# Designs tried in a protein design chat: VH-VL binders against q9umr5. Part 82

Target 1, 268 residues: q9umr5
Amino acid sequence: SYKPVIVVHGLFDSSYSFRHLLEYINETHPGTVVTVLDLFDGRESLRPLWEQVQGFREAVVPIMAKAPQGVHLICYSQGGLVCRALLSVMDDHNVDSFISLSSPQMGQYGDTDYLKWLFPTSMRSNLYRICYSPWGQEFSICNYWHDPHHDDLYLNASSFLALINGERDHPNATVWRKNFLRVGHLVLIGGPDDGVITPWQSSFFGFYDANETVLEMEEQLVYLRDSFGLKTLLARGAIVRCPMAGISHTAWHSNRTLYETCIEPWLS

## First folded at step 3 (VH-VL)

Design pa12 (framework fv_nofazinlimab)
Fold by ESMFold2-Fast, scan of step 3:
Structure pa12 (fold): chain C 268 residues (1-268), chain A 122 residues (1-122), chain B 112 residues (1-112)
Amino acid sequence: as target 1 above (268 residues)
Amino acid sequence: QVQLVQSGAEVKKPGSSVKVSCKASGGTFSSYAISWVRQAPGQGLEYLGYIIPIFGTTNYNEKFKGRVTITADKSTSTAYMELSSLRSEDTAVYYCARVGYDSRGYEPFDYWGQGTMVTVSS
Amino acid sequence: DVVMTQSPLSLPVTLGQPASISCRSSQSLVYSDGNTYLYWFQQRPGQSPRRLIYKVSNRDSGVPDRFSGSGSGTDFTLKISRVEAEDVGVYYCMQGTHWPYTFGQGTKLEIK
């Protein structure tokens, strides 16, 4: 039988957004137990990511315990960062496929038409002023705000992303790396027409340098240093990259072709 | 130069609501947080919450959650603090204060409003 | 919540003499960025609080050098090397490391 699937939503989102995804899974893998976690819905998605990680951890423990053969995670947008942390902090997770659906794995920096929906005022160059403070770090958006022009502030002030990516030292880094490496497959999905995740290559561990030139995963210090296991996973053949053009940010979980190409093959 | 100017004193009856304003001038309002702090007569300072106008997001001290609402109007660079179901123990001076780093490196709570006295009495 | 305890609560001082105020926190105030978000504020009668010290020991622009802050972890001190008449007021420590942010109960400095 098929392993259970756990779905984690994104910023200003809820479990309702995944109704089409559930239909696709039921069609191709009938009998799959799919749990869409309805924690931190809507405005509650703005709570600090470490708080969200704790809440989602409590929800996934009984699901994983009842599935000794393993589970799959499908984590959308901001939810992909929550899942990154879950895999690191859980000493006993049994996740096979971690499917990251257009998530800002190296952070977010940009003003786009869709980002203006999230940020009513276009002020990407000034967000560092509040984000890299204790006040800003009480909100999920600031936990993964990565201003390439203030990388020193990002490295020192990020209470979440810089730590999870091993960009700043942490006492638990060795244990977090060991736990994360237990994952069977890391499936990265994203594309140039997303319109929200900026740069879109952040979904594939690429990001801006100080000149806003995108450097891909293999050129990142976190990869080269193998800080949390990306280089080791790639050497194992455990990283899958599935870029697709023509898909907007809110359509990743409702596009059949995307599902068949990038998600379906990893749901054993 | 940055200034925070608050609305005038108010006298309210128990059970009513009060809404205090804090208008910022100078600097970029949306890039900073505005904190609200109160002080009962002859007593110490107590933190109520803050708003980050650019996100439209707030964080409230659990002691006041359900009674306090902080909002911001970016077009007028004004933050508001509304406290409902007023009790005599809510009698206090309410202050707003700026949080964030400006281009000179000024740290949080570098600018405060003049305070608004709210008296709750029957 | 983090409890901030100040001592003494009342501090009568002779003009020109030194004054010292202690502030203790129930938890370490070191934030994830390595900074300690401990502030000292002065409040003169009828006025808004004025920030004197930020991040334990950094003096604000315009604050006389006779004011100094020190400490680490959970134990902090504000010192005035030579008390002047204008220093009369209530002094508060505050922590900005743990939500919700909390203040000490205040120390009233009076000239005797």
Scores: ipSAE 0.359, ipTM 0.702, lowest interface PAE 3.4, mean pLDDT 89

Design pa13 (framework fv_nofazinlimab)
Fold by ESMFold2-Fast, scan of step 3:
Structure pa13 (fold): chain C 268 residues (1-268), chain A 122 residues (1-122), chain B 112 residues (1-112)
Amino acid sequence: as target 1 above (268 residues)
Amino acid sequence: QVQLVQSGAEVKKPGSSVKVSCKASGGTFSSYAISWVRQAPGQGLEYLGYIIPIFGIANYNEKFKGRVTITADKSTSTAYMELSSLRSEDTAVYYCARVGYDSRGYEPFDYWGQGTMVTVSS
Amino acid sequence: DVVMTQSPLSLPVTLGQPASISCRSSQSLVYSDGNTYLYWFQQRPGQSPRRLIYKVSNRDSGVPDRFSGSGSGTDFTLKISRVEAEDVGVYYCMQGTHWPYTFGQGTKLEIK
């Protein structure tokens, strides 16, 4: 039968958001056990990402233990960063496919309508003043805020993303890299019409330089130094890139064509 | 100008609970967090926790976790601190104080309420 | 939790003379952004605390320039160049670098 699927939601999300994804999986892979984790639901999704990683870790351990053939992760938006950290901190994970749905893998730097709604007096150019402080690092959003005009502050103050991406040294880096490399497939999904993830290429490990020119994954220092295994995974044929235009941020988990093209092939 | 106005003094029996309010005026209630700090008579300051009203997110000092609950009502711009299983050593003045955050950064404890005396006695 | 230790706990001072209060933390208060999140508060009898100094040495609006803060790492000082009658009260240091926020035990400044 099919390997179990674990779904990790995003910012301000609920399990109801994934009902279409569950229907698609049931139709194409009947009998698959799908667990949508409701930990850190809604407003709790603002808690520090390391706290979320610990909570999700405790939830996934028994699921993985009961599935010796392996499991698949489908991780949406902010949830993709939680899953990145899970794969690094777990010495014994048995994840086959890690499917990242429009997650800001290199960080977020966008002046979107959503950000203006959430912080109406803060523009993207000013958010570094909040995010790169001890207060700001108590919020998940700030854990992956990556201001390309204040890269020194990002590198020094980011308590999560800069560490998990190997952009700043950490004592556990070698172990985290070894653990992450156990993954069978890294499936990256995203697109230009997302409207929230900025730059959208962050979902594919691309990001802005200091002039806001997007540099793709292979031009990133994190890739060139193979800091957590991207270069090794690519050489192994384990990275899948599946960009799709015409999909807004809240539609990645409810678009049938996307599911059939980018997700279904990786749910053994 | 921000002003924090707290509810009046309370006298409670051991084992009961107390709920203190902190009403904010001036400025946008959603643009800051409300922290709670207590001070026993003749003693120092002790941090209890905070709430971010716009999200209803609260976080607590581990020492009080399980006994303290901090909530907010955005429609009345009021934050609440409820402390349960009261003991005589919970007798203290309870203060609310803001942590402002906006495009300029954050400002911890720049404005304080006037304090609410909670006396726990049999 | 980070322990904040103040010295002296009692500070009798003659009007017009300088006063100095020490604050030491059990861990470095330097955050990775290069800032040090140390604060000084004044509490006059029967009143709420009032912030005097933020980030070690920055004076809040309306705070007289006779108040100054200094220090780095784990060792910090609040100085009053010339004590006035209105300065009577308890002074607290606080750290905001590590969760949860913690305060020193307080220094009571009295006129001799």
Scores: ipSAE 0.434, ipTM 0.752, lowest interface PAE 3.3, mean pLDDT 90

Design pa14 (framework fv_nofazinlimab)
Fold by ESMFold2-Fast, scan of step 3:
Formats: structure tokens, sequence, C-alpha cells
Structure pa14 (fold): chain C 268 residues (1-268), chain A 122 residues (1-122), chain B 112 residues (1-112)
């Protein structure tokens, strides 16, 4: 009787990472059909986000079609951006709760372990040179790289995040907004001890200005212009913010207290 | 299990070029970077450069820029290091080494090839 | 380029006794992510280098617990609690924080 749950993983991740999450769901909502999508695992998570959106779309369509009462999405890290785009491009989605688990919704601007692995000569101040090229935009990491010191380049070169956030015009923007607004609840989860998502407030649609001062969601042009529906959702009471301290990036899907506080209430 | 197997020893004349291969097995070739390090006889280790096969991107230590080219062939899971305008001081054992990413995070040089001796002599 | 300085360069040790190798960097090796990318390698005669320690103090799989790494910032130490015959070789520290990656000059460990 519980709505099915679809799980979308993050960068350099796989379905195996969610075994604890599945255990928690089974304990609190026995009988829930949980599908952890086993697509774009490991290195394949570096594929362009629009390619990932297409693949995940093909996987979720039959699941949604079989669940006329609706489904829930739990989307971790980079997976939260995939789910943002899914909700916009699918004119027939029936998602009730979209649970965004520490996802860089306004983008990423931070040095991380994987960045050093992939671009040993780069630091956050230099990565714009690579990411804001047509070549760089063929990689998922660059699709949501948001350098606050080169916002003009981000707006012109981002083939994914700037478009789904409505920061740059797109022919489908009106349809994408209409589709996104069909979501029942947008549950945003994140915290200051994540250590990967930078700034951590990106998980709540906050982000750096040109001086690296964080401006919260309500101060963003995206929100003020209601570009893809955030202001409308907030006015409906459909946005839930659930920050939690003490959780590192790889622990969001395996912390019981977080599950009980931020996820469990939204799995009707 | 990852294994890196390098091509055999080379003897080259000054002014020529050498191309050393490094074939990866036991893991997904495109999931890591390949670096090249050399060691002159009785000397220490010196870094040359790297390639990230999934991206096709390579970069080099400034000391060798213009003379070294690192490439990869995904179909054969093989990385190549080509050094041109050879001099006697380029005589060294050339190693390829993996830069991996796993549960430990970013970890350079966790697996090495067996080395290829390149001798530059008349 | 970051200069890595090892001492001693020659380390004669009696079997079963402890050994200690120091490595000093010309710049801090703390990266902006809070990690310190300092590594220790062993090279036995005629063999490729083998990594022993990653990120200052973590032992690689299969490395005996008699090997330990420590340090912070610019000063690092590799210790062998009880030297065995198989430990003969050259030991190198390496920094991966700054481009290009650089190695210490090496410490040759020999049995007396």
Amino acid sequence: as target 1 above (268 residues)
Amino acid sequence: QVQLVQSGAEVKKPGSSVKVSCKASGGTFSSYAISWVRQAPGQGLEYLGYIIPIFGTADYNEKFKGRVTITADKSTSTAYMELSSLRSEDTAVYYCARVGYDSRGYEPFDYWGQGTMVTVSS
Amino acid sequence: DVVMTQSPLSLPVTLGQPASISCRSSQSLVYSDGNTYLYWFQQRPGQSPRRLIYKVSNRDSGVPDRFSGSGSGTDFTLKISRVEAEDVGVYYCMQGTHWPYTFGQGTKLEIK
C-alpha cells in the first residue's frame, strides 16, 4: 500500500551504496517496492547529465506507469540533479515526494578528492577553464560546476544546470516549469559537515555571490523570478528543508537518525 | 586486481624518439589515470606526466613539455609515452603507474609497471 | 616546484632494530580539502617502487604493521619498528599536493 520508491545514486556510486537505506525503509514501511536504479555506475557517472537523464527516464517510465497512485524519488548527490531534470522533461511523471539527499542544486565550487584525481593540475579557481568549454561539458562534473567568480562563463557555457535552473533561456522552459510543479513535495536535505558539497547550502538552493558570501534560496534570482517554480512550491507549502549537522557526504544514505527525521515522514 | 605491463627495453640514438607502452589489465582501464615516472641509473624518481584515458586529457611536467607526449588507446587498454629529441641524460628506466580512485579516495601510484630501460647511445 | 628533502640518505641498521626516515617539504602539503597528500614508497634492488603508506599514516593493503607513517604540514617520518632482511632497499617520500608531483632523493636502507 505504500507508494513505490525509486533511488538514483551519485558520482562514482552504485546501487550497492543504498543497502542501509533499503533496510530502514523495509523496517518502517514493510512491503514498499524499492527500485535502486543500476545505471551510470562508477565511472559511467561521469557521462553528460543529459545522457544520464535520458537513460534514467527510460528506466522510470514503466515504474511510474504501473503506480497510478504515484511514486517517491530519493536522489543522492549528483543524482538529485538528474531527478531535477527528470521532473522537468517528463510531461507525465506522477512523483509525490522528491527527496534530494545532499545534492548541489545551485552547483558546486569546491576542491574535492575526485577533482584532484581527474584534473591533477586544477584547483577550484582554475577548473572554469576546462569545464566551460564544449569538451568539458561532455562530463557530468562540469555540467554543475558553478564558479561564482566567472558567472558570465557559467551562464553561457553550462549545458545543464543553468538551463534546468532557468538561469539561461531555453525553448522548453515553460513546459519544464509546468512539469516540475506537478511534484507533491520537494524535500531538501543537507548539512555543514558534508565535506564535499561546497557550499553545503547548495543543497537548499543557496550559493556564493562573487565575494564567496552565501546567499540563501530566497535571495537567488532563480527564486525571485520563479524560473522553474521554487517560489510557487514554497507558497504551496510543498518545500521541506531538513538540515542536519554531523553527517559526511558518504553517510547521508546510511544514517538512521537522518532517515527517521528527514526521509521516513515523506514515504507515504 | 590491476596489472600494468610495459614494452621491452629500447636502445636509441641521440636525436631520435622512443615510444614506450603500458598495457593495463585486471580493472577498467578508463576508470583511472596513468602517470609516467623515470629513474636514471643510480638516481631518484622524476615525474614526467599523466593521461586520463576517459577524458583523453594529458598534461606534463614543465621540464619535459614539448618533448614528451602521452597518449592512450582505449581499444587495447594501452597508454603510451613518447619522448623525442633524445639525449644521453634521458637514459633511464621509465615506469608507468596508476592513479586510482576507490574507498580510500584519490590515490596515486598504487600500482606500477615493471619498468622499461631506455638507453640513449651512439 | 616543491622540494622534498630526506634524511638520512644512507641508513645502515642492525637486523631487529628500529629505523626512522625523515622527509621535509619546502611547502605545506595540506590541500584545500583538508587532506595531506604525502606518500612513502619502497624500492627493492631491481624492482619497481611499491607504495607502503598513503596520506601520511595509512598503510597499504599487505604492508606489515611494523611500518608506520606520521607527520603534518612539512615534516614527515617513516618508521620501521624492527628491520627485517627483506626491508633492504631505497625508500622515497612523495608529495601529491602540488603540481608537479615530486619525490625525495631517497634513503638507502642496508643491513650492517
Scores: ipSAE 0.017, ipTM 0.521, lowest interface PAE 6.2, mean pLDDT 89

Design pa15 (framework fv_nofazinlimab)
Fold by ESMFold2-Fast, scan of step 3:
Structure pa15 (fold): chain C 268 residues (1-268), chain A 122 residues (1-122), chain B 112 residues (1-112)
Amino acid sequence: as target 1 above (268 residues)
Amino acid sequence: QVQLVQSGAEVKKPGSSVKVSCKASGGTFSSYAISWVRQAPGQGLEYLGWIIPIFGTANYNEKFKGRVTITADKSTSTAYMELSSLRSEDTAVYYCARVGYDSRGYEPFDYWGQGTMVTVSS
Amino acid sequence: DVVMTQSPLSLPVTLGQPASISCRSSQSLVYSDGNTYLYWFQQRPGQSPRRLIYKVSNRDSGVPDRFSGSGSGTDFTLKISRVEAEDVGVYYCMQGTHWPYTFGQGTKLEIK
């Protein structure tokens, strides 16, 4: 019948946040087995992303093994980066649809209400001092902090995002690209009213240049060089872009119209 | 110029706890991490853990997890290291040290406190 | 944990002579960014440790040029070209690549 769905949460989040999403799936695709992974909840979501990737990998292996027809991933916010890495490091994944809900795929740079909640004082221009160190790279937020004014430091110090995006060389890059290209569909979701992901176009592989002008995916070096397969996927017709206005960061997994428009069509 | 000033020497009984302070000046406290390192008499250096004040959480060496707690008070630019269930083996000088980055380059452990002698005896 | 092994542990040296301290790590200290996070510290009697060298070979501000660091991968060396009386103390290497960060056991430099 319907392929199983695996859900990966975001920063300072837990499986409880997805109860509305599960209701929607049950209504439109009754009988779907949905597993919301309850690893790295709350403060544990600050653990290094490579550690989270390892933990989530161990959890998804048995689920994928029991579903020879394939599975779908729904990955929210920071969880979308975990899923990006999972698809690259697993040489045997059987993911059909990878649905990324407002995830900072090219990184984060901004003083939003979210950052004010995490940091009492605005730290946008100074976060690079901490994040681009081995100490800072022990925190998930720093693994995808992408300061466009210190791109050389980002490229040198990012232990996660720069590597998974192929922005810096890695011995496993060719294998990671081959593995990622096995995905059936890459469904990118995000929007201008998110209020947390900055720039919001990061959810679609767009990002700031040194003047803080947003350049879209097709203008990024990672796309032009086809570093991990974005250009190949787009040529294959496997990338779906679903922007939606009027949705705040915490509402992507609980908005019915968003679900019906951007998620439901990809849950075979 | 950055300075790290620690609290004074302590003499504690086995089973008690000790809380050492480290006050930072001459820099942006929230832009740096503070590490804690100890040195038993005549022995080498052991890393206990570190805190990044802006994240509100600390990371600990597994050897000390459950006994060590590192905190920071941004309003006073002060980091604290508390060690509980003290044993004679915990007798050591405890140091705080800065990790960070500034215009001179990458500067992990570039500034150290003067040290706080903690003696555990009955 | 990464084990840092220093040799010698005791280094008596004649004033004005060169001194060399070795540090070996149980695994590579090259971080994912290509940098090697190996540090050298000096601790004079009764004083706090003072960083001399960061990232293998970079000398800290105010550190005399008679101190130099070198090495790669798992083998590192701190050299003092001409030992002076003020150099008496214990020298430690430290790795910051792998958590938890670890120190060598220390090398005590003494004037003969």
Scores: ipSAE 0.163, ipTM 0.610, lowest interface PAE 4.8, mean pLDDT 88

Design pa16 (framework fv_nofazinlimab)
Fold by ESMFold2-Fast, scan of step 3:
Structure pa16 (fold): chain C 268 residues (1-268), chain A 122 residues (1-122), chain B 112 residues (1-112)
Amino acid sequence: as target 1 above (268 residues)
Amino acid sequence: QVQLVQSGAEVKKPGSSVKVSCKASGGTFSSYAISWVRQAPGQGLEYLGRIIPIFGTANYNEKFKGRVTITADKSTSTAYMELSSLRSEDTAVYYCARVGYDSRGYEPFDYWGQGTMVTVSS
Amino acid sequence: DVVMTQSPLSLPVTLGQPASISCRSSQSLVYSDGNTYLYWFQQRPGQSPRRLIYKVSNRDSGVPDRFSGSGSGTDFTLKISRVEAEDVGVYYCMQGTHWPYTFGQGTKLEIK
């Protein structure tokens, strides 16, 4: 039989968004137990990411315990960052494939309707003033805000992303790296027509330098220093990169061609 | 221009509860937090807690946890502070105050309500 | 909780003379973003508190330039260069770096 699949949604999202994904999985892998977690739905997705990690952790423990052969994670958008942290904080996870659907793995630096709704008078160039404050870090969006023009502030003030990426020291970093490295496959999915994730290469651990020129994963200090295991995973052949053009941010979980090309091969 | 308008003075018996309102106008209600601060006659300022209306959840100062409840109604742009099991020591002016933000960063307590006197007596 | 200690608690001043209020925190108020979340408030008799100074030394809009804030780490000062009659009231420092927000006990400025 097939390993169970756990789905973690994104910002302002819910389990309903994955109806097509579940349909595709049932067609290609009939009998797969798929659990879409109904935690931090809608506006609760704005809660601090560490709070979300704790809640999702409690939900996935019994699912993993009942599947000694392992499980797969499919994590969409912001949910991909939640799953990154889950794999690091869980000493006993048995995840085979971690499938990241268009998640800002190195952070976000772009205007979004959600940021404008929450901070209507701020431009992306000024959001660092809000996000890198104690108040701003209470919002999930600010937990992965990465202003390339204020990298010193990002490194010192980010309460989530800088820590899970090993960009700033943390007492648990060695254990987090060991736990993350137990993953079987890291499947990275994203593309240039997403329209929300900025830069889109953040889904593949690429990001802006101070001149807003994108540097790919292998040029990042987190990769070069192997801070949480990316270089080790790549050397093992455990990282899969699956870019696809023509897919908007809200369509990653409902495109059949994307599913067949990038997701289906990694569901055992 | 942001304005916070609070409900009127209350006189309560020991053991009862009081619920004070704070109506916000000017600016986006969901884009800031509302904090509650009290001041006993002739005394200093004491922080009770806050609500972020977008979440609908509140954080409390441990001293008041279990007795204070802070809520918000986004449809009326109104925050509420309810304090239960009232004692004479709870006699104070209760203020709501905004934690706002703009291009300069976040700005705690940039606007205050006019205050609501709550008197607890037998 | 962070303890905020003000000195003096009572400050009688002659009109036109300078006034100075000190505020000390039990731990550093520097946040990891490099900012210091220290604030000064004025409360005139019968009125709500009004913020005068944000982040140690920045004056709010409409606050006269005779008010100035300074300090770093755990030691902060509010100065009024030439006290006017309208300055009578109680002055509070507040920290916003650590939860919960905490206030100093207040300094009552009164005219001699």
Scores: ipSAE 0.381, ipTM 0.742, lowest interface PAE 4.1, mean pLDDT 90

Design pa17 (framework fv_nofazinlimab)
Fold by ESMFold2-Fast, scan of step 3:
Structure pa17 (fold): chain C 268 residues (1-268), chain A 122 residues (1-122), chain B 112 residues (1-112)
Amino acid sequence: as target 1 above (268 residues)
Amino acid sequence: QVQLVQSGAEVKKPGSSVKVSCKASGGTFSSYAISWVRQAPGQGLEYLGYIIPIFGTANYNEKFKGRVTITADKSTSTAYMELSSLRSEDTAVYYCAREGYDSRGYEPFDYWGQGTMVTVSS
Amino acid sequence: DVVMTQSPLSLPVTLGQPASISCRSSQSLVYSDGNTYLYWFQQRPGQSPRRLIYKVSNRDSGVPDRFSGSGSGTDFTLKISRVEAEDVGVYYCMQGTHWPYTFGQGTKLEIK
């Protein structure tokens, strides 16, 4: 009787990471059909986000078709951006709750311990040199790299995030906005101790200005212009903000208190 | 400041493999892609592929897929191009060149290595 | 693959006279970002290629202003307003819009 749940993983991740989340859902909502999509696992998560969106779209269509009462999405980290685009390109989605679990919704800009392990130190000031090339846009992390000191390059070169956020014009923008607004609830989760998502407020549509001062969602031009529907959703009462301190990036899907507070209430 | 320095000339037998190096300086390795282009004697230029060292990811021209492997060693700021199953028609000068964004925008091949002559002979 | 066709393939020119090289692509070189990724390279005997022009018409630093690039879509031209002895070499156009990158067959410029 519970709506099916579809889980989309993040960068360098796989379905195995969600074993605790599945246990929590089974305990609180027994009988829920949970599908963790095994697409773009590990290094394949570096493929362009539009390619991932197409692959995940093909996987979710039959699941949504079998659930006329609707489905829920739980989308972790980079997976939250895949789900943002999925909701925009599907004119027939039946998503009730879109649960965005520490996803860089306004982009990423920072040298965290996670990025330092993956990339050389001091990458944040230089990554724009690769990311904003045609080469760079062939890699998922570059699709949402948002350098606040080179915002003109981000706006011109981003083949993904600037388009889905309505920061650059696109012929499909009106249709994407209409489709995204079909969502029942947008549940935003994140926190200051994440350690990877930089700034952490990106998970709540906040981001750096040119001086690296964080401006919250309501101060963003994309919100003020209602470019893809955030202002409309907020006015409708459809946006839920659930910040939680003390949770590191790899622990959002395995923390029971986080689950009970931020996720469980939205799994009808 | 920016330099791409390649390894010396190689003479190889048909069926063997060759591995050419390209040592990058001047911030190239961390901020740019490194591409490989070859030129047979008296012929034009032909693109083989590239690597983005910071991601460890390489992509290849379909013509060379299965025979070419491009790798990078971050500790020495060196990229490598290995070509296997060598034929006489693979005799060429192999160049590395950088690619990426700078203050001018997206710019491929603004700096080139000096070239490495690979001769395939029986 | 995108085919790049240059003409002429051999260009004998008198010192001080202008020279013109044409490059045609089998597909439009306008990328989705609105830029046209067409490049011109010079290769002097025994040397590595050197980029002269990027994105159709922009000169690289150190390139004399007698070199100019023009064109749009599929048809492009490299012009040398007054050929000098050091201009001897092979000139290549290249497209960077479509994977894989492809080069024209080259134009050999030599002094008469």
Scores: ipSAE 0.161, ipTM 0.635, lowest interface PAE 5.1, mean pLDDT 89

Design pa18 (framework fv_nofazinlimab)
Fold by ESMFold2-Fast, scan of step 3:
Structure pa18 (fold): chain C 268 residues (1-268), chain A 122 residues (1-122), chain B 112 residues (1-112)
Amino acid sequence: as target 1 above (268 residues)
Amino acid sequence: QVQLVQSGAEVKKPGSSVKVSCKASGGTFSSYAISWVRQAPGQGLEYLGYIIPIFGTANYNEKFKGRVTITADKSTSTAYMELSSLRSEDTAVYYCARDGYDSRGYEPFDYWGQGTMVTVSS
Amino acid sequence: DVVMTQSPLSLPVTLGQPASISCRSSQSLVYSDGNTYLYWFQQRPGQSPRRLIYKVSNRDSGVPDRFSGSGSGTDFTLKISRVEAEDVGVYYCMQGTHWPYTFGQGTKLEIK
């Protein structure tokens, strides 16, 4: 039958957010075993991403061990970064499709609807003052804050994203690249009306340069250097890009058209 | 221009709680963390914890976990430090201080409040 | 916790003469970003502490040139090239590399 599906939620989120996604999977792939991981929910999603990676790793190991034909990952928003790191640190993962659902794969830089809702004044130009401190890296949001005007600070201070993207040297980089390359398909989903992920092209490994001009994945040094395998995956035909307009950040897991177009085809 | 103004001196009985305020002005309250440090009479400095107002999150020195709570009210640009189950050894001047990063790098305690004397006696 | 040890604890100095304070940490203060998060603070009688030096050797705005910081790894020094009457107070080193932040026990500088 169908391979099991493991779902990883995002910032300030929980397993409850995926009830529509589970309904869609049950309709199109009846009998699929879907596990929505109920770890680091709500405010616990602010814990350092490496801590979250360790916890999710412990949860996925037995699921993968019981599925010799492989598993699929659906990882939403911040959860997509957790899944990126899981695929790198696990020497024995058997993930077929990694479905990244509007995740800031190259980082976040913007006055998102989340920050504007909490604070009326724009924070984007000043958030580096918090995030790039030693104690700031104890918060998940700061682990992927990528200020294009302070790229040198990002490269030196990021304890998570710069390391998993191979933007900064790490002794485990070769092993992490080898592990990540075992993935069958990297399915990237996102769109211009998300309203939270800024730039939205971060979901497709695009990001701002110092002038806030978005450069696509193929223009990024991490791709050109093949730091963790993006160029190799693209050459194998293993990267799927599925942009869709008209979808807000909290609607990616509850839009039927998106599911049928971007997710359903990759659930074997 | 940046100024941290703390509430006035407190005298408390053993077993009670004290709540000290720290009002920030002249800088962006939301762009920095506010740390709390105490100093017993004639002694050195001891770190209690911090709050990041924009995330509403606080972290504490393990020595004080369970007794200290640090909160922030962004509408008044004010941070609060509450210490419960007071004992005589908690008698100290309590300081708030700005903590963060600027173009020169990580900048802890670049601005301090004037201090709040908390005396625990019966 | 990282232990910060200062010496001397009492430093009587003649006006116009140099003064030197040592600070040693129980483990390296070099952070993963290559920076060393070692700070020096001055506390004049009855006042809040004031930061003098950040990241080992950088002088804060408004701090006189006669104050200088140096060191690396676990051994650090604060120097005052020519002590003035206004320098009376207690000096503290602090580390920001390891959680929780910890301070030295303080060095009391007095004019003799």
Scores: ipSAE 0.254, ipTM 0.677, lowest interface PAE 4.8, mean pLDDT 89

